# Miniprotein binders against GCN5-related N-acetyltransferase 10, chloroplastic (GNAT10): the designs that were tried, part 6

Target 1, 215 residues: GCN5-related N-acetyltransferase 10, chloroplastic (GNAT10), of Arabidopsis thaliana (Mouse-ear cress) (q9c7g6)
Amino acid sequence: CASTESLTSLTQNNAAEIELKYLVSQHGWDVRRLNRDDEDEIRRVSLVQAEAFHIPLALFDDFFFMFFQAEVLSALLYKLKNSPPDRYACLVAEQTSETETLSSSSVVGVVDVTAQTESSVLRYFPGVEEYLYVSGLAVSKSQRRKKMASTLLKACDVLCYLWGFKLLALRAYEDDAAARNLYSNAGYSVVETDPLWTSTWIGRKRRVLMSKRFS
Short names: E, the ipSAE of ESMFold2; O, the ipSAE of OpenDDE; V2, 0.75 times the mean of E and O plus 0.25 times the DockQ between their complexes.

## First folded at step 3 (miniprotein)

Design ta5 (from ta1 with K23E; at its last look DockQ between E and O 0.40; V2 from the best seeds 0.00; counts 0 for: pae E 1.7 > 1.5, SAP 83.152 > 70)
Fold by ESMFold2, look of step 3:
Structure ta5 (fold): chain B 215 residues (1-215), chain A 92 residues (1-92)
Amino acid sequence: as target 1 above (215 residues)
Amino acid sequence: SERLLRKALELAFEALELMSEGEFEEALKILDEAIKINPENALAYLRKGLVLALMGRHDEAVRAFERAVEVAPTDPLAKLALEIAKLALEKE
């Protein structure tokens, strides 16, 4: 909405050049793929992923957080090692640096994008064989958290185009109004809400399936 | 059998993925299925205990870590996790 030229320019580049460059640069945020050869970046991404959850921890919370971060890191490494590069991406956001002052950039936001064929989604989209599933949107505390998250979501759109998919899908808890508003403003619309009985009988929170389709 | 081994591997990955995404209730469901297939799976009990502790369900976390220690009595992570979970439960 604020920079359609920037998005269209990125989507017209050669696949190899786009893989090496930022997918989206908007609102002071640059979004690119995680550098799988950079162990420090991988560890920082796992920390951003682990810290994004508001989890009340015990007084000795350093142990459980370290244990959790180790599991998050293991999951990320597994996906990087075992997923084809055109069917999985971890997208990272960092602040745009100014060249006039010596400063550093660091990863402060992430999102996963995974190619899927689950019938629980495809049953609502006749003729669609595959879609990209957006998950794990995690942004560090920042004065511009919503702008960072929206830029990450636009990068998902770019990747959807580059990989030749026509459908993006995600799930949000229905009681998370901030997330649902974010996704609605990014062009996602509600497809289905989990049945009420799953919340009552199993004690789980209800989720909303949302999608964004490209012609 | 080979089918059960393949299923166990699929459940382990699914549980790990769900945990990493903060989908704790769904992860517990998958971990319980993994335990049903193999009740000697120490890692599944450890992950279940971790998820329960992160959710603040400390009495359940202690029970899961106790099973992990029972299955793997020399595992220092299981023993440490159990002791810390017991301390968290006492301070409730």
Scores: ipSAE 0.400, ipTM 0.807, lowest interface PAE 1.7, mean pLDDT 79
Fold by OpenDDE base, look of step 3:
Structure ta5 (fold): chain B 215 residues (1-215), chain A 92 residues (1-92)
Amino acid sequence: as target 1 above (215 residues)
Amino acid sequence: SERLLRKALELAFEALELMSEGEFEEALKILDEAIKINPENALAYLRKGLVLALMGRHDEAVRAFERAVEVAPTDPLAKLALEIAKLALEKE
């Protein structure tokens, strides 16, 4: 039983020290906030996110990928600079090192958490004014996806609690049974499926709004 | 106004989030709003081109990147994106 008292004392100490503390350590993964002052870590995160994006094969040359990665990096840098620290976080997963000596913690998983007030989501949750939106869940191709992704999602729960939010929401592709099952196992439930008429574009995959509410 | 320029920039970044979620048409709407606010927003044109390319609308992507190059003729990324989009269009 890690005492509730240790979490309350964490709220008062230096914001910088909080960013590097592990929100979750489980299943051989440690999850913390991205270090905003580590340009190499930020670049690594942008790479992991860019690699997880499904780009049409016809466009997927090395050059287009580099361009796309640069845009992902630009967006990440913008969010890090312009978002309040209690309204946006990029969370990174690294392997729990048994030996303190492996200084090169390689980011192998990422998730974004953003405070939102979208009426399209809030209409389903009377008395909720804002929610945390989970996006950009990316896992390095070299790693076993399920445990790390579950650990990342658990860190979103911890962050939701720490920031005083009552609702997590995310969107999953309707056809992505693996993602939907991951989110369901993490305690998310389906709220809404995108209407049929929004899918008029050939290749638009429907998304399913999923949510996790805390009492 | 500085406020409008900031808003146009914010919209251009919001569009990238929508793109990452596969919301390409909504991304285009937001980018068009950003362009309407600031017609000299090179970033909005770049991202519009990127979204259009991801949609397989390569001809429209070329036009968007051309505008990006016109607005930002010294931006190497704009030139590069235009070249990629032209090559993609030639492969169709």
Scores: ipSAE 0.415, ipTM 0.748, lowest interface PAE 1.5, mean pLDDT 82
ESMFold2 (binder alone), look of step 3: mean pLDDT 79; pTM 0.736

Design ta6 (from ta1 with S20A K23D; at its last look DockQ between E and O 0.56; V2 from the best seeds 0.00; counts 0 for: pae E 2.9 > 1.5, SAP 83.592 > 70)
Fold by ESMFold2, look of step 3:
Structure ta6 (fold): chain B 215 residues (1-215), chain A 92 residues (1-92)
Amino acid sequence: as target 1 above (215 residues)
Amino acid sequence: SERLLRKALELAFEALELMAEGDFEEALKILDEAIKINPENALAYLRKGLVLALMGRHDEAVRAFERAVEVAPTDPLAKLALEIAKLALEKE
């Protein structure tokens, strides 16, 4: 597809990962890696991540939301500092603009991609020793945000190719039909759902493990 | 130690996800598990106090932030969070 062809061209013409600006450009959305040298962008990304938790604002909640955002920022900085560059990425989506400068880019979506070896996933995939785990994707029902989310997921495919992984995995809440449809349309399949009695016993919302395999 | 450190990191991220879904009781349970792993970790107490404050349980938030200040007495965030939580408790 177009995203695969674009990546192949960039790989053939430029081996330096710093030279790769956009992993995917589709539907008016450009997706790239977070610029770890841009402190203002890192702060803006941590705000987008914190806002995805949909915490209501009130007088004292404003302070605690900012405190929460500071915790999200700290976790992001830790991952950026301590993760090898081919085992973690924070992907950012921004609106395409021919005249917009990098300093004026508006980040409106994010997703984390992390290399993992957890047996809770690998037990379903004999012969697979590690996979990329997709987390922290904000999903909205507006048409623009659905296309933003699908473009972010295609960028995860691109990273899977670039880093040499054969398996992408994620978890979605069973009762989130919009998210499950988004992931299914992106080529993810359900591997297992938590048993009903498990959610009753644990008191947690049921989640489904979904995966996408590449040959 | 490596297994415990990785588990603590997983619990921290899981708590953040649970907060966003409004599952505050489960987020608190996960944070209590993190505190059991390391009871000297000021950050775990700070996160517990934050979750409790977001739930409106201000008396419990104050106690969690007090523990954070005891563990890390030079942490300005812990001190500020404690002050704000005390104000929230006085207003209820």
Scores: ipSAE 0.145, ipTM 0.632, lowest interface PAE 2.9, mean pLDDT 76
Fold by OpenDDE base, look of step 3:
Structure ta6 (fold): chain B 215 residues (1-215), chain A 92 residues (1-92)
Amino acid sequence: as target 1 above (215 residues)
Amino acid sequence: SERLLRKALELAFEALELMAEGDFEEALKILDEAIKINPENALAYLRKGLVLALMGRHDEAVRAFERAVEVAPTDPLAKLALEIAKLALEKE
């Protein structure tokens, strides 16, 4: 029984202590905010995100991969520096250690959460002014366990509640049945499939807007 | 405006996702839109150069990286990308 009592104490402590506190501990995974002051953790996150991109390895030599990773890192650093702390978070998953002594942040999963006001999404949700957009869900190749991704998504729910949002949204590829099933199991429903006119190019993968609303 | 900068960044991220899925042509369109919103978007030019390089369009990649260096002359990544794209073009 992970006690509900730990959530109420989060509202009073300093913003810095909140960042390192676990939002969720489930299925052998702990999820917290990325430590903004840990450059090595930020680099590890950028690597996990870059490796999750299915870039054909045949086209991406080691140099282009490093360059791509550097762009992912630059983008992450930009979001961390320029976004209000209550409107953007990078969430990281690590294995629950029984021993407090594992000082090495073993980030093995990542997700981005961003506050957005896009009219293209909000048009489906009358009376909602803003939503949390979930993106960049990445799991280390060594740790491809469905439970980690589910735990990351559960941490997005917790963050949505803590920040006072009523709506989570994300985009999934229409052909990615595994992702769609993961999101469906997390309580997301399909809102819209990208219009056919956007798919006029032979070979475009359609995205599906999915959402989770809280009452 | 802050809103336009945010939108240009969102587009630049969407372009990375499209590039990762191999939709290079759509990635280029989105990057061109991001550049149209903010002509001083160094990141959009860098990513445009990457997409173009992945497509084997090395001459166009060089031009994109040149714009990235012009917009962000202190960015070491923009300079490195330009140098490598030039070297790739010389090998053709």
Scores: ipSAE 0.436, ipTM 0.754, lowest interface PAE 1.3, mean pLDDT 82
ESMFold2 (binder alone), look of step 3: mean pLDDT 78; pTM 0.731

## First folded at step 5 (miniprotein)

Design tb0 (at its last look DockQ between E and O 0.66; V2 from the best seeds 0.61)
Fold by OpenDDE base, look of step 5:
Structure tb0 (fold): chain B 215 residues (1-215), chain A 86 residues (1-86)
Amino acid sequence: as target 1 above (215 residues)
Amino acid sequence: DPEARELAFEALELMSEGEFEEALEILDEAIKINPENAKAYLRKGLVLALMGRHDEAVRAFERAVEVAPTDPLAKLALEIAKEALE
């Protein structure tokens, strides 16, 4: 008689591991960590990230797009390979499937979270030694739902808590009112705007440092 | 060079985040350390192309071809960049 207790502990551990699979499940989106061993998922993420960039059409043919995507993929692979699992995560959003059918998880949104110690950021936060930097927020062109980006940002909050960080930071373009409003609605506040002298490069877009602090 | 390799990864990360100007600064530093780094010139050309800086992209790809005359990617990138300016 194999004891019923061993099956319940395995199902509870598997259920807890399955429940821990998604950092957030909200608004019909599930957000989880990218699977480091799934090459096809990593390629899909790199595509979503590459497609999110507004590229001037004149030079950016299919070749340059493929080249850019390959570089994005290389960066992602490098970060996944060389970063500790508690200091870097790529988070992916997928549609909550009502049906348990193994429908090919279509990654439709991405965000990167990296532990950083940059003095340029930390100078504004006395007593903070490190922070999580949020970058690479990308949403598939087919799924431009503000709710997905908000859900991805919420998953960054969860990860910040799980890793014991007290500060999230990101940079937004000053002219991107839509992004700034998204981050503001997510609880981020403006810390600094890039100094005027950094804009000496013709065409340099100013960025705004935004942060969310947890007590 | 380990430093040139680290800079190359940092530039790649910045590029993947859309921080193209900062990526260019890092790539220029990497090129200063190792002027024979064909990959740094290729990435510089790509970043410049992404920024719409076409003439500068062509110059970067020309340098990539000078450093690596047998690299088919450098040649192809230069050809396509020139064709887009015509």
Scores: ipSAE 0.606, ipTM 0.854, lowest interface PAE 1.0, mean pLDDT 85
Fold by ESMFold2-Fast, scan of step 6:
Structure tb0 (fold): chain B 215 residues (1-215), chain A 86 residues (1-86)
Amino acid sequence: as target 1 above (215 residues)
Amino acid sequence: DPEARELAFEALELMSEGEFEEALEILDEAIKINPENAKAYLRKGLVLALMGRHDEAVRAFERAVEVAPTDPLAKLALEIAKEALE
C-alpha cells in the first residue's frame, strides 16, 4: 500500500494552502492543525505530550514512560478517529522557516481543543450552550519558551472564532503560578476553584477554572 | 457497553492531559461499574506508578492479572512495579 499523497499535488496549490493551513504565525512560531494523515507527526505529538507530563521516577521509569506514551498515542488516535473536524483539533507549533528543510518531526509544541457541554463549566455561564475546552498544552523541554505557548493559545482564539464558539475554558492548578500567569496574559480569567472537600477527601491539588469570552 | 466505552475514553483523555488524579477517579468509577475490567486496572496501576504511589500500583496490577491472567503486559507491569518497592 502506497501513500495517496504526491509532490505534484502538493506544489500545485502550495501558496493558497499556506494561508489556510496556519492559524497563527507570530514570534517565530507557526501554529496549525495536526496533519492526521502523517503518522510520524502523530507519534511526535504523543512524545511531546508524554514528555511534558512525565515526572522522572526511580528505577524502571523507562518502562512506565513507554507505557504512558503508548496510552497518550492511543488517546490521540481515538480523538482523531471519533471526533468531527469542527469539534476537536490538535494544534501543533513549529518554528517559522524561510526554507522548507523542517520535517513533521520539528513539532515542538501541542495543545488540544475540544467542544464540550459539561454542566460543571456551563453553570457559570448562563446563556452559553457549549464551549471549547483547552487542554494538553505541552512544550518540548528543549524548547521551553513562553512565546510558543502564547502563540498556541492565540491559535485557540482563532479556532474559537472560526468554529463559531463564544467561550474558551481551561483548568490550571491553583499553586501553579507559571501556568496561571501564562493563561492570564493570554486573556483568561479565574472563574472557580475545585470544591474544598475534593482536596480533603481525595488528597488531590485544587484547580481553578479559567475562561475567555468572545462577543 | 456504551457507558464503559465513554468512561474508558474519559480516563485516556485525562491521562493524556497529565490529569492523573482526575483519571484515577474515572478509572475507579469504571471499575465500580465493571469489576472485571482488566484494562481499567492496568491503566490505574500505570497512573499510580507515574505518581510514585508504588504500593497502590502493585495492588492495581495484581487485580489486572487476576482478571486477565493471559495478558503478558499486566504480568510484566506487576513484576516491574514490585521491584520498584524493593
Scores: ipSAE 0.542, ipTM 0.858, lowest interface PAE 1.6, mean pLDDT 81
Fold by ESMFold2, look of step 5:
Structure tb0 (fold): chain B 215 residues (1-215), chain A 86 residues (1-86)
Amino acid sequence: as target 1 above (215 residues)
Amino acid sequence: DPEARELAFEALELMSEGEFEEALEILDEAIKINPENAKAYLRKGLVLALMGRHDEAVRAFERAVEVAPTDPLAKLALEIAKEALE
């Protein structure tokens, strides 16, 4: 069939093709799974994830931000190494461009999708044993955010279908009207939760559970 | 120890998703299991510093230095956190 060198090449090509397959291409954005064999891409993704939090930019913050980014990278590496490929994905968004000839890495948006069985969600969905949880939606400040975010969310829908799940879930801060509008436009609905289970801490903002069901 | 490994991963994941209050609860549980866990104190101090709770961050980093006195990261984090407290 093929020589040793040819078999190695075919194996590498198949893995790369599968990992780089675009799930959604809309609004000038291409969304695919993170290439877990590309260490530079993994580090870039961890930076996008860490930058999503608005941490003050004082000199003191530079050290703690770098420390935080290292922990974010550690979490990402752990999930990539220890999760089955149909139970976790880091989805990455990059700009669609037919004029790009030199650079192949332009990840500017990310979202995590994780199969979960947390009782804090399942208590609202009798008969559902597991769901896909959408978390860490982060888009670079230098990019058009609404179109990129909606394309990332559509890719979550595609993954939900491909993996055979019937429920997507996420949480949004109650006072973040832009995020809640984004999720509502993507087909998510607020799950009316019992406020008695939600703790109220000084400085903590309330989050609402949102879900999207598939028949 | 599977309990310690589960707590470490849970704390790390919560931190990476910005769920800082929840991460602190898990880190405190990890510290109760092993009070000599320098990494847990460092992570606790980091989360507290990112939240602007500098007084508490200093105390967590002091414990990290106490349990791992040769760790230059712990010493540097403590000095930076003390500066922010002032």
Scores: ipSAE 0.579, ipTM 0.872, lowest interface PAE 1.1, mean pLDDT 80
ESMFold2 (binder alone), look of step 5: mean pLDDT 78; pTM 0.731

Design tb1 (from tb0 with E10R; at its last look DockQ between E and O 0.66; V2 from the best seeds 0.61)
Fold by ESMFold2, look of step 5:
Structure tb1 (fold): chain B 215 residues (1-215), chain A 86 residues (1-86)
Amino acid sequence: as target 1 above (215 residues)
Amino acid sequence: DPEARELAFRALELMSEGEFEEALEILDEAIKINPENAKAYLRKGLVLALMGRHDEAVRAFERAVEVAPTDPLAKLALEIAKEALE
């Protein structure tokens, strides 16, 4: 299967580096890894991440949003600093530029991909020793939002192949039909769990495990 | 204190991913190990406030101020949480 490389190779070293910069380019969206040497980009990404959880969960004072954003930024910086390059990636989506103007890019969508070995997942996949966990899928604008999110998820597939993993996993709230449809359309399936395990949480929203296998 | 550092990072990671209930469990574990951990109380208060559990947030921020009485962030968070509760 040739799904791990969507860009064609060129003869020059510079051209080859340009080809490998974007993991996926489709539907007017370019997806690449966050540039960890670009402090302004890191801050913009942390804002997109923080905004994704602020609106759906509760009304926040400006103070608590700023406090939360600082914590999100701290987590992002920690992961960038302390994770091996083939065990963590923050993927960013930007609109494909059609002009040569200074409007070259802006980050409008993000997703995290992290190698994990959590028993809460692995117990459902005999013979699998590790997987890639997809988390924090966030889009800051509604224009073509579903196509941007699907492009981000396709880039997760590309990383899965590039890093040699056979399993992608994520969690979605049981009552979020839009998110579950998005993930189902991207090839994720709900992992059947023991009813006793699913009843251990009291009075709180529950999430379901979803997975995508590559074998 | 490597166990405390690992719990602190795990809680921070869960918070950043919107996994607030799991973050609270890890923060409570961190507090059990070190009841004088002002940062853990402060993060607990923040998560509770984000979840709309304002009375619990105030109590967590009060503990943060008790443990670190000169921390300007804890004092401001407590003041704002008390006004939001009212």
Scores: ipSAE 0.553, ipTM 0.871, lowest interface PAE 1.2, mean pLDDT 78
Fold by OpenDDE base, look of step 5:
Structure tb1 (fold): chain B 215 residues (1-215), chain A 86 residues (1-86)
Amino acid sequence: as target 1 above (215 residues)
Amino acid sequence: DPEARELAFRALELMSEGEFEEALEILDEAIKINPENAKAYLRKGLVLALMGRHDEAVRAFERAVEVAPTDPLAKLALEIAKEALE
């Protein structure tokens, strides 16, 4: 009589590992960490990130797009390889499938989370030694739903808690009211606007430092 | 050079975040450290192209070809960048 107890512990550990697979499941979106061993998923993420950039059409032909995508991919691979697992994550959003069908998980949204110690940010937060920086928020052109971006940001909150951080920070363009409103709705507040003198480049878009602090 | 490598990775990260102006600053620092870094010039050209700074992109790709005259990517990037200005 092989004891039934051994199967229940494996199913609970697998269920707990499966439940831990998604950081957030909300609004029909599941958010998880990028699989470091899935080269095709990593390529899909790099494509979604590359496509999120609005590039002037005149010079940016298919060649330059492919070149940019290759550089985005190279950066992602470097981060995945050289960053500790508790200091960097690429998070991916996929549609919640009700059907167990092996439908190829279509990554439709991406966000990067990186542990940082930048003095330019930390100067505003006495007693904080490190923070999570949120960057690379990209949503597939086919799935431009504010709910997905909000779900990705919620997953950053979960990760901040899990890693024991007290501060999330990000930068938004000052002229991007849609992004600023998204972050504000996610609980971020403006800390600083880039000083006017840093805009010495004609055409430099000012960035706004935004943060979310946990008590 | 370890410092030049770190700068090159930081520039790549900034590019992936759309921080093109900051990426250019880092690439210029990398070029100051190693003026024979063809890859830094290629990335500089790419960032400048992404910013719509076509004439400056061409100049960066010209430098990449000067440093690496046998690199097919540098030649092709320069050719395409020149064609886009015509």
Scores: ipSAE 0.625, ipTM 0.864, lowest interface PAE 1.0, mean pLDDT 85
ESMFold2 (binder alone), look of step 5: mean pLDDT 79; pTM 0.740

